# VH-VL binders against Large ribosomal subunit protein uL10m (mRpL10): the designs that were tried, part 40

Target 1, 224 residues: Large ribosomal subunit protein uL10m (mRpL10), of Drosophila melanogaster (Fruit fly) (q9vpl3)
Amino acid sequence: RGKINIQRPKAPHYERARVVAVTQPKYPELPKAKSCFKTRAERTQQQQENPYNEIIAREVRNWLDHSRLVAFFHLSSITADDIFRVRVQLHKQNLHLKSYGSKIIEQAVKNTRYEAIVPLFHSNHCIVFSPDPEKTAALLRIVRRVPQMVLLGGIVEETMLSRNQLVAYAQMPGLHAVQAQLVQTLSQAPGHLIQQLQAHQNSFVQVLDVHAKNQMNEETPKST

## First folded at step 5 (VH-VL)

Design w64 (from n17 with heavy chain F101Y; framework fv_imvotamab_arm2)
Fold by ESMFold2-Fast, scan of step 5:
Structure w64 (fold): chain C 224 residues (1-224), chain A 118 residues (1-118), chain B 112 residues (1-112)
Amino acid sequence: as target 1 above (224 residues)
Amino acid sequence: EVQLVQSGAEVKKPGESLKISCKGSGYSFTSYWIGWVRQMPGKGLEWMGIIDPSDSYTRYSPSFQGQVTISADKSITTAYLQWSSLKASDTAMYYCARHEYGSYLDYWGQGTLVTVSS
Amino acid sequence: DIVMTQTPLSSPVTLGQPASISCRSSQSLVYSDGNTYLSWLQQRPGQPPRLLIYKISNRFSGVPDRFSGSGAGTDFTLKISRVEAEDVGVYYCMQATHYPWTFGGGTKVEIK
């Protein structure tokens, strides 16, 4: 048939600039003398749909629709220079690092089979996209040298995979038919996947806590 | 068709500010980085720096750090190179070029000639 | 910064004869992924640079087969098998293995 294929998406550049402007944090202002109302500060906190967030959500959906590899990461504090170095390494492999707010991701995947990923995007996170699933091994090799990025899971050939399933996929020899079958056999229901991904996040927190406790043992000589 | 179109030639006096542009078309602007290259009259090519339009991260050659500012406006698929205060030594042809996956420069703009004289 | 040295500075050549340009880097250009990010650019008089070769030996779209690249590590060569009148110009090597990216000083190809 060949009527449906992976195309290079032509995303309107105007929309992407709007997205950046809308998602930038705004700082709270000092109370004005004319602010007379003694009401609950959160009266207007009720969720409102933002038209510009829909533009960002469309961009995210476009990336999801045209990427055969999507990987989700927790991102710890990292310098601008270090993240740029990682972006250079990824870009050389046709891997595209993007960062989106959790509300944008929620809107992008709402009413889709990928709605289960929303809990992964609390606070510090990033996503790597690629049209080439064979780049999964390259992605994991690069990220191994970036302790600030922790793999949570991903999507390969439109199938959600846990961290362990992505690692298994990356270790396979590159026969397309064999890889597609493995992806299908490794896939899991959204509810179960969420539990696995949340457990991974909790394990990461525990690793940080253990590392902090082990800091007391500093007598051990480091490296030779 | 991938195309980078730069703004027209400029004639300026020392101390004036200037912002030149490079507009991309025929491709996904935020999927590729844009580099800027200087060529002084009768001389070779000098790498100035690079910008990732998707997040506006910039990196400069040490020789150009603090001398120029690179920016981009992805809503109009345009990258910029600007000077707060021009010097006669800034007289040169300036090229923008697209980075294929951060590996090489595949498509180039036609160049913007900047002449700075008193 | 990586220094890229090109030889010769100028290459007068007879039409139809071969031309060879060398490029030497101060450090190995092999990246951690095993690729070598060495490219060759052509600049005709009054025109912007044009990509000829990328990753040592791959010809870019629209580049005639008379152009070929070779080399490894720190030593690279661009060859023109049969120089045509339209090949007059300055040729540059460029590395993108180490940031900042750097260019060779250029080699001017002229017809005798």
Scores: ipSAE 0.496, ipTM 0.743, lowest interface PAE 1.8, mean pLDDT 79

Design w65 (from n17 with heavy chain F101W; framework fv_imvotamab_arm2)
Fold by ESMFold2-Fast, scan of step 5:
Structure w65 (fold): chain C 224 residues (1-224), chain A 118 residues (1-118), chain B 112 residues (1-112)
Amino acid sequence: as target 1 above (224 residues)
Amino acid sequence: EVQLVQSGAEVKKPGESLKISCKGSGYSFTSYWIGWVRQMPGKGLEWMGIIDPSDSYTRYSPSFQGQVTISADKSITTAYLQWSSLKASDTAMYYCARHEWGSYLDYWGQGTLVTVSS
Amino acid sequence: DIVMTQTPLSSPVTLGQPASISCRSSQSLVYSDGNTYLSWLQQRPGQPPRLLIYKISNRFSGVPDRFSGSGAGTDFTLKISRVEAEDVGVYYCMQATHYPWTFGGGTKVEIK
């Protein structure tokens, strides 16, 4: 108290305190009444949230199913300006930063191939989606300048990748080159080897047949 | 065909609350941000803010922070702009517009005229 | 905030003649990715704005080829090669490089 009234702080705080005083509720509620009201509000919220949660979970599943690139991040405390800057920068690259509650993500991925990601979302998190896996390099370049976002892992072409594997993927030549390498690997499957073995067997049989025919030709008598 | 259809004109008194709507159709509603733009009578355009309907993330112009609330209901592909207490200076045409990859406003609603007078 | 200055304030033109609108920004509009997020909008009387040009010079879907954009850095131009009656309206430049996104003051194109 003293000489300086606590209701008259420094200029910025003075204006704020003044505005707060004007906007304060005229009559405060009793704690017990507020507690009962909060209980009813919570009950109503639970009922209202059931269909909303299903709609959001369906949306998350749709993003997972239609995105060829999904990256999971731990998100530390970040300013409104910084997260907006990051969202805009990612969005310009067709990379979509989304924040969903942990329960929504669990509901979305439970009983799916993606269920393994649930533990990643027990703390503050965000997810980046894209239909274009070639944007992985752009994503990592952008996030390197955002220390509040820590890459945990991702899904590329329906394959779960660790942080290190995702970084390695970003360094690959490109989707067409990766597909070409995969096709080349698949073409060396046992079926190709079986074809080679069968060809060698046929060649051996042919050699035996030619030898037999040559012996018969050698027995041909001279013209008389 | 991409369309944004806004709610009808409103006439209000200072101090009243108001919520206007912008319904998107013909595209994946949650794949694009929705921006709100104000145009005061006889004046130019002012960007107010944006929302990502997929997770309800919002961002406001500093001039509109605390003055309005932007929200969305993805189940009916609708975005909203709301005032808790209108002022005469809020009299304007309000447009919603779709934001293409954070770069430009490509499709616009027809506008909602809000008139605030005593 | 980035200030976007448009000149002229009004441009009376004769049908079939060219029109040119200038937009100047208080700072460079080149984004960190090398792109410049400057767009042009047309607002016909009693109608909502319509996107004409994005990223300086790219025409939006359905926009006639008589509209063209050019410029770099802080100085940008929208040209209408042959003005038609339907081109009457107010034209705005907009930048989305710097937050908050800002518009020019507008240029009114009207027929003489």
Scores: ipSAE 0.604, ipTM 0.835, lowest interface PAE 1.7, mean pLDDT 80

Design w66 (from n17 with heavy chain G102D; framework fv_imvotamab_arm2)
Fold by ESMFold2-Fast, scan of step 5:
Structure w66 (fold): chain C 224 residues (1-224), chain A 118 residues (1-118), chain B 112 residues (1-112)
Amino acid sequence: as target 1 above (224 residues)
Amino acid sequence: EVQLVQSGAEVKKPGESLKISCKGSGYSFTSYWIGWVRQMPGKGLEWMGIIDPSDSYTRYSPSFQGQVTISADKSITTAYLQWSSLKASDTAMYYCARHEFDSYLDYWGQGTLVTVSS
Amino acid sequence: DIVMTQTPLSSPVTLGQPASISCRSSQSLVYSDGNTYLSWLQQRPGQPPRLLIYKISNRFSGVPDRFSGSGAGTDFTLKISRVEAEDVGVYYCMQATHYPWTFGGGTKVEIK
């Protein structure tokens, strides 16, 4: 009867794979079956080389799979006080702002349907998770007042959406059936979505460059 | 049921290090922040800081910044409060409490009494 | 830091009679979302604090209906309609609108 939370770590299903691996070597190997077992064994060995990152990456992957709303942001320089205020404001809406290293995110999404998002995390970033997709509108209202956070895109009901598609989703009525239909209508092939997300990153870099130069030009040195 | 269970009482000398624990159960540990509250003998409550166990994000009250370290191990659903070098003025009851979304402290541990004396 | 002032420091009360505790903040506790993050906690002798009321007037699970909270802005009241022996203890208000979170100094409820 326990309630499953989207942030709950999920135990991996290794025991069954181990039993299969023990019995399979008796058969003459087909290129397909041999390739499959070799790939699985290699993947397991690679992860075991760094158990610390493996455990955290597995948890992040579990949260991605069980979060009905995930939003990706570029995060520019922000004070400790300001980011704390943002975290508190989001927390009050059951929106969970998380910061993970790029390596952990890459490891978490590698060999999953979300692998295409890896390029988004080459710069400074943060992610917002929620079990409630109806909170997308609240998320966007909060973030619009935080210029240091730039929305890159997200995932709603396991469907990857661009910034514009998330904005459209946020404006929909709270009726579940209508929202599910919208997500299906707004969904796009991963290649096209990645191009849109990369364009948003490049646009933001241009804005950041202009803003940084303006701040430098407005510097006032103190005499003494 | 939601429960927070803290480690037992500690008697230490000034200059010693200490790490006390708070184990959560009956809820999704990574979905809620854990706060620490100090109560000096015969005095009121003081908020020390919080941790988000999911990514180990911490935030301290200005009066406790640099005095203590808050950490968590989500694999065993446990939060920690640590001192590198205890002072006699650290003698107090220390409580951990779960931080609900609306920023109130809804469930509390039983407390850990820390006594620092020569 | 926000200063939370509780009055009285102690409240001797006869069993079955009402008790009232005041909490005043040095500035408004209304958050940007229109909510006020003011809570009341009870600490019985030798026990940890226990949440009674959150967001001014909402009673926490398992808290008897003889406890009620009211107030707005900077002035808040906790009322116990009919004090029972088990209500002896120290009561604290807490604000979580402004960082850092701060507590009132406490009010000791005693039986006469």
Scores: ipSAE 0.545, ipTM 0.798, lowest interface PAE 2.1, mean pLDDT 80

Design w67 (from n17 with heavy chain S103D; framework fv_imvotamab_arm2)
Fold by ESMFold2-Fast, scan of step 5:
Structure w67 (fold): chain C 224 residues (1-224), chain A 118 residues (1-118), chain B 112 residues (1-112)
Amino acid sequence: as target 1 above (224 residues)
Amino acid sequence: EVQLVQSGAEVKKPGESLKISCKGSGYSFTSYWIGWVRQMPGKGLEWMGIIDPSDSYTRYSPSFQGQVTISADKSITTAYLQWSSLKASDTAMYYCARHEFGDYLDYWGQGTLVTVSS
Amino acid sequence: DIVMTQTPLSSPVTLGQPASISCRSSQSLVYSDGNTYLSWLQQRPGQPPRLLIYKISNRFSGVPDRFSGSGAGTDFTLKISRVEAEDVGVYYCMQATHYPWTFGGGTKVEIK
């Protein structure tokens, strides 16, 4: 048997916390207790400001604080059955897929060292948490076959990594200390990844804005 | 240096059980999957399945589902391929290989020859 | 399952001359991330397979630059610019875009 996972974040619901704490691997309970599927009801609730959001935000802070691996993904439309299959595969590796609204993420990381990640969540997203950074390779293998999930970057041992740096980390042979040193070497600064992603968002918005404004007057250049 | 070392050749009779091994070294064993590949005498390569040693998660080719069992023991960095009842048609060279990020097999074991004859 | 068809079945080549091996898949191997998970393996007589090329055209560590891969979608080629004596063996393409993974039937490269 596996040992009790005391690194598991506190859940807002007692029954879920108890189930998560005592069973390992937790893949049979995790889809029932807290699936990452998005329903219309969940999406509508996330658009409304209410006190319950602070309870969920506290859960997100616990996940961030107890996870040595955090990976951020863009998430396209996906069926409940497909996301469930992905969650089961990830859970077998002690990888925990969570989906939270952008406002909840903002509330969770405000006034913390993680505040810089807020711009990553302007589009539809999900996050994978793990207490074990050795699982980075398993994570990337599983999500490679999920076209709806596109890796944006992550945090390993409290260090922000770009997509390419995270991929490089996944391929390292493992002594924990050696991997931690290399993570520090690969990371260029806390703001580097955020700056690049912010620039991409601004560029994409600009392209859409220019396209929309010029739609009435579009003309293909021609030789004379 | 990354190495996968497989157990020695086996000679068995139909109906006997068999378990062959693949020991990994020089890398984080639980960070990579191990795949098994069959090569029948004079034939090409056939994908059998994979295991993630960290949780013993397995996935099999449809042709091998129910025919073999793949397992691993992460405490001794070893993966296994097992038959409950061998057939003469199981006579082949069996390779284990490390599954690298990007879904290719980068490092291969030397192979285990399994001969099943009456 | 994805069917991988290799041609030719055998390729007798004069030492120092080029060799070309083709691999065709029954379905596109382009993954949603834009990558194509096609690799090439070399198996020398009596030895296990060895990775030569991954993701169509990327040479694995220690692989000589005389080996190159190209292609897109369903049609792929492995080229050896100048065949050496040690290049004798069977070459396999492998796809890992769709599960289960599948191999081509192999192409035997031999010196005439």
Scores: ipSAE 0.008, ipTM 0.448, lowest interface PAE 11.0, mean pLDDT 76

Design w68 (from n17 with heavy chain S103E; framework fv_imvotamab_arm2)
Fold by ESMFold2-Fast, scan of step 5:
Structure w68 (fold): chain C 224 residues (1-224), chain A 118 residues (1-118), chain B 112 residues (1-112)
Amino acid sequence: as target 1 above (224 residues)
Amino acid sequence: EVQLVQSGAEVKKPGESLKISCKGSGYSFTSYWIGWVRQMPGKGLEWMGIIDPSDSYTRYSPSFQGQVTISADKSITTAYLQWSSLKASDTAMYYCARHEFGEYLDYWGQGTLVTVSS
Amino acid sequence: DIVMTQTPLSSPVTLGQPASISCRSSQSLVYSDGNTYLSWLQQRPGQPPRLLIYKISNRFSGVPDRFSGSGAGTDFTLKISRVEAEDVGVYYCMQATHYPWTFGGGTKVEIK
């Protein structure tokens, strides 16, 4: 075997170091010690009081203040690859998908005009921000193809809108001023205009259902 | 003119920490993602990961997850790649590159040579 | 991870003659949106990589028309119609359809 190379580790030594480095991050196996003085809940509470959370909360407040469109989604189980692709598609439309912990969101909006959004974030969630409210239609078209993302509501021009109100806003192809007026109308009478739009959509769905039944032997269209 | 300017060459010993930088100019920094690519001496290109400077969202190649940290400071239009503890195997040229919506790498930095030896 | 295989490993070319570089992926690079995210990069000696072509066949800004890309599915080709002295370097294909993004091993273009 001759002398070892003291200037640089050999390939076998490099492979060992690489394996050690890769295993240094904790595998998703969580500590399961029951006799620990501090319970998991107590540790979680201490983490929620971490000063780092204030820095992130400030960033969330900046996004809320500088975005004329904010949409809130429930996020079901989704692969890292799929969510990355959704972010790419949204980014092309100047739509910015972000994910923050519920406690950070609560801290960010506490004592602000946005405090009402807190109840939307008690489960897995994500938020889409944009400076351009006219991108609402593009947002809904993209998300329509992502069943793991379920629209909960949003904020347009500083006005809280439900899911149905956002859908109504998205279907307005007119001038910005007309869309702003629609937002005001939706906030003042949430049931009236939305009900009319839902009736239109239900009629369309009924027509499609009848057509599908007439062509049932062909089974078009299909779900998923 | 779009430019990505990287920090200068580094010579380090195993176990030392290091943070290298990539400063963007000539474009809206938060409108594009920044990726990092490694090229070991005499080898090809390896994708390391990306950052969205607008929210600091990062995503790493599985081979680099936990090995490095990517970060950005949008106030000075700069992205960073950092190691807590360098290994000799980290000796390489490191490039930053701008991502066009995750589809391709359009503009590249000049590279930062990192040499790790005893 | 998607394996990108480039052939040849090296391509000695006479000035003014054509050069052809092949890139083969271990699986289809067609994304669900119908696009194929296959790019070609040039790296001249001592310089950083430079984007030549994106989405199979689209030339990037400032790239000479002597460079062309073609292909579909798993098989892609970069062609240089008339090699010039400045074209010496290593050429890489890159896929961004499947994460993690991966590069080909590179093809070295040299003048005979």
Scores: ipSAE 0.163, ipTM 0.570, lowest interface PAE 4.2, mean pLDDT 78

Design w69 (from n17 with heavy chain E100D; framework fv_imvotamab_arm2)
Fold by ESMFold2-Fast, scan of step 5:
Structure w69 (fold): chain C 224 residues (1-224), chain A 118 residues (1-118), chain B 112 residues (1-112)
Amino acid sequence: as target 1 above (224 residues)
Amino acid sequence: EVQLVQSGAEVKKPGESLKISCKGSGYSFTSYWIGWVRQMPGKGLEWMGIIDPSDSYTRYSPSFQGQVTISADKSITTAYLQWSSLKASDTAMYYCARHDFGSYLDYWGQGTLVTVSS
Amino acid sequence: DIVMTQTPLSSPVTLGQPASISCRSSQSLVYSDGNTYLSWLQQRPGQPPRLLIYKISNRFSGVPDRFSGSGAGTDFTLKISRVEAEDVGVYYCMQATHYPWTFGGGTKVEIK
C-alpha cells in the first residue's frame, strides 16, 4: 500500500499548557449575559487570565499560519440557533468560524506582519479560517444570507485583502486567481490596504449608528 | 491512525455527579467537532450534542439541553460529557464520535457504559 | 424533528446472497448546497458504530466495495451485494441535513 501522507494538521495539538492551568479542573462556563460595556472588574479579571490567553493566542497564531484563507467579520447580535446553522453550513465547506476575544487576537498578531489588523476587532467580531482559498466564493455566498455578519476583509495566501479585493478574488476561476490577487495586492502600499479595511468597518459602524438613531426617534411616515 | 479512546465503565447512584472523557489522537483535534451519542440498552442511537474544541462552542439536541454538559480541553485533546445529578434513566452506552466536514460521524470511540441504580 | 424510518428485513439473509436495507425520511434531506447528508452506519454485536457510506453513495475509507448506497429526496437504500458472516449486525441510517441530527431505528441483518 505505499500510503503517502499528503494531509497536514491545521494546528499542532501536542502544544503543552502551563502547569498552573493543567492542575486546575476545567469546568464549562455559563454564557455571559448581553452587555454593551465591560466593568473594571471584568477587565482586571481578563488581565489576570494572561497565561491562559497566551496559550489561546498561540493557537490563533497557528490557525493564521496554516490557513490559506482568513476572513474577518463584524458580528451583530445573533441567536444561538442562527449562528449554529451558519457554523454547520461553513463547516460543510471546510470553513471554520471561530470567535476570540480582542485581547487574544492582539496577542496572537503582536510582532507579526498582521499586527495592523487589531483595530478591526475592537467591536464584536468573528473569523473564518480555511486551508482552501478556492472556498472564498462559497464563503461569500453563505454569509450573504447572514445580515448579522459583515465582511471587513481577509488574508489570502498570506496577503491582506480589502473587502472589495476579496469579493473580486471570489469571482476569479481556480488557481489563476491566486497569482492575480498576489500581484494586485503586492502592488499596493500596506498602509493603503489597511486603511481600506478600517474604512470599511467605519462605514459599517456609521450605517449602524444611523439605523440606531432613526429607531430611537419616532417612526418616520413614508409617503406612497 | 485516528483514534477516540473513552474512559471506563461507571456504576453510580441517582443524584451523583459524573464526568466521562473521550481522548482524540492521530489527527488535528481542533480541526474537527466532537459529538456525543447515547444508546439505551437494546435501543437505537440518539444524537446528544456537539463541541468545537478550538473555541469550546457547544450545541445540544433539544432533548438533552439542560440535562448534560459537553466540554473539551484541547491541551490534552480530550472532550467531556458531564452530569450534575444522574437519574436511573441515564443508564446507557455513551459514544463520542468525530464530525467530518460533511456533517457525518466518521470515527467512533469504544463507548462508556454508565449504569445508574439504587 | 425529522423521523427516519427503517423497514425490518422479512427473514435472515443466506450467506453470499444480496441484502437491501431501506430508509425513509419524513422530509426531503436535500441541503441548501444541493447535497444530501444521509449516511449509513454498521454496528456489529458488542462494538461501536462504524461509518460505511456518507452523502448517499460515497463509500468511507476501508469499507468493502460490496456495500453501496443509493436514493434521493426521502427514499434511500443500502445494498450489500454479497453478504458475508462479518456483516451480521444492526445498520442505521442517519441524517445531518436538518437540526437536530437523527438516526433511523436500525435494521438487523442476521445470517441463516
Scores: ipSAE 0.551, ipTM 0.795, lowest interface PAE 2.0, mean pLDDT 80

Design w7 (from w1 with light chain H98D; framework fv_imvotamab_arm2)
Fold by ESMFold2-Fast, scan of step 5:
Structure w7 (fold): chain C 224 residues (1-224), chain A 118 residues (1-118), chain B 112 residues (1-112)
Amino acid sequence: as target 1 above (224 residues)
Amino acid sequence: EVQLVQSGAEVKKPGESLKISCKGSGYSFTSYWIGWVRQMPGKGLEWMGIIDPSDSYTRYSPSFQGQVTISADKSITTAYLQWSSLKASDTAMYYCARLGYDSSLDYWGQGTLVTVSS
Amino acid sequence: DIVMTQTPLSSPVTLGQPASISCRSSQSLVYSDGNTYLSWLQQRPGQPPRLLIYKISNRFSGVPDRFSGSGAGTDFTLKISRVEAEDVGVYYCMQATDYPWTFGGGTKVEIK
């Protein structure tokens, strides 16, 4: 079946893991029956300083750097069966649905050109990654049938786009020159993009409120 | 070339724990899901579950839910299948296989034979 | 669960003659995207399974053209146009349209 690639040395990786383990605060085995209480602030502080979170944040940065399509979604409550169905549908198109905590996202994009996306992740969220921007149309078709997922915006070819700009891009996937010009033109005002993303959240909240009130007064739709 | 290399055969007693491995190479490990399939001696194939190595998302077949744990360590491109307490009925050949985007199991490991007897 | 039924249970075939294996699902395997996620696997004695066909009729890389798949809905067929000695083994159909994913019981191809 083959051997481990000699170009991928184990020693440096092993030594780094050992150094991290040695430098982490240790305490001799504590009685399992003893529970420690921490304030919310102390739990938050420990979470922010957690080296495990930095490892995941580096992974998120890697996904952002190597994905030519990144889409951000608000995610409402969803069953285990429904999320599996969606993840399978996306996987069939080389689209990768990931959920990361807001603090990890903030840590990942801090001091990068994508720092402006942080406000999108203050609510329940998920992200879809793909190496292929031509899959934007397929992505939008799939999520159109998933009412729990609402498109907030995204990144195409390292350019931040609002949801309307992503929809426009999806209409021209086979015309590379037109696509490049469209992305360039639509992304000329980055401040406006943030305003559009914030306005979308506010509009979405209003739509959710109206929809919730309508659900209380009217029969739920039959279509899934 | 795409390869999945599994750990060697195991002989265990009922009640013992076990963790077997499946190492991927020749492709982007975090870009494809890994499935586990059981084949009992002289019988057919049974799907056990899958894992997305990029975020450790798992999904199990109902008959294997709570019976096994699937995990992965992407830093060494390895997926795992583990039991907390083996039963004689766990005696089988266990395969790992990569899930292609066409939802087929396109590349398979050589298998790990697990024998559980007293 | 979708039940996958294969016939025959065994198929003794003379070298150079054709072989045909049937797979029937308890419900339609057409997915919401219009595709049918039915695949065929070959397992030679003492070896791991090997993918032959995916999405009903598409041959996987390196698979000889004597293997072909066909079918729709609930009825699927794998054909070997001219059976060779190395084709001895058990063949399985698999569906990945609905959770949980399930396999057929297998069809043993033997040389007589």
Scores: ipSAE 0.638, ipTM 0.825, lowest interface PAE 1.3, mean pLDDT 81

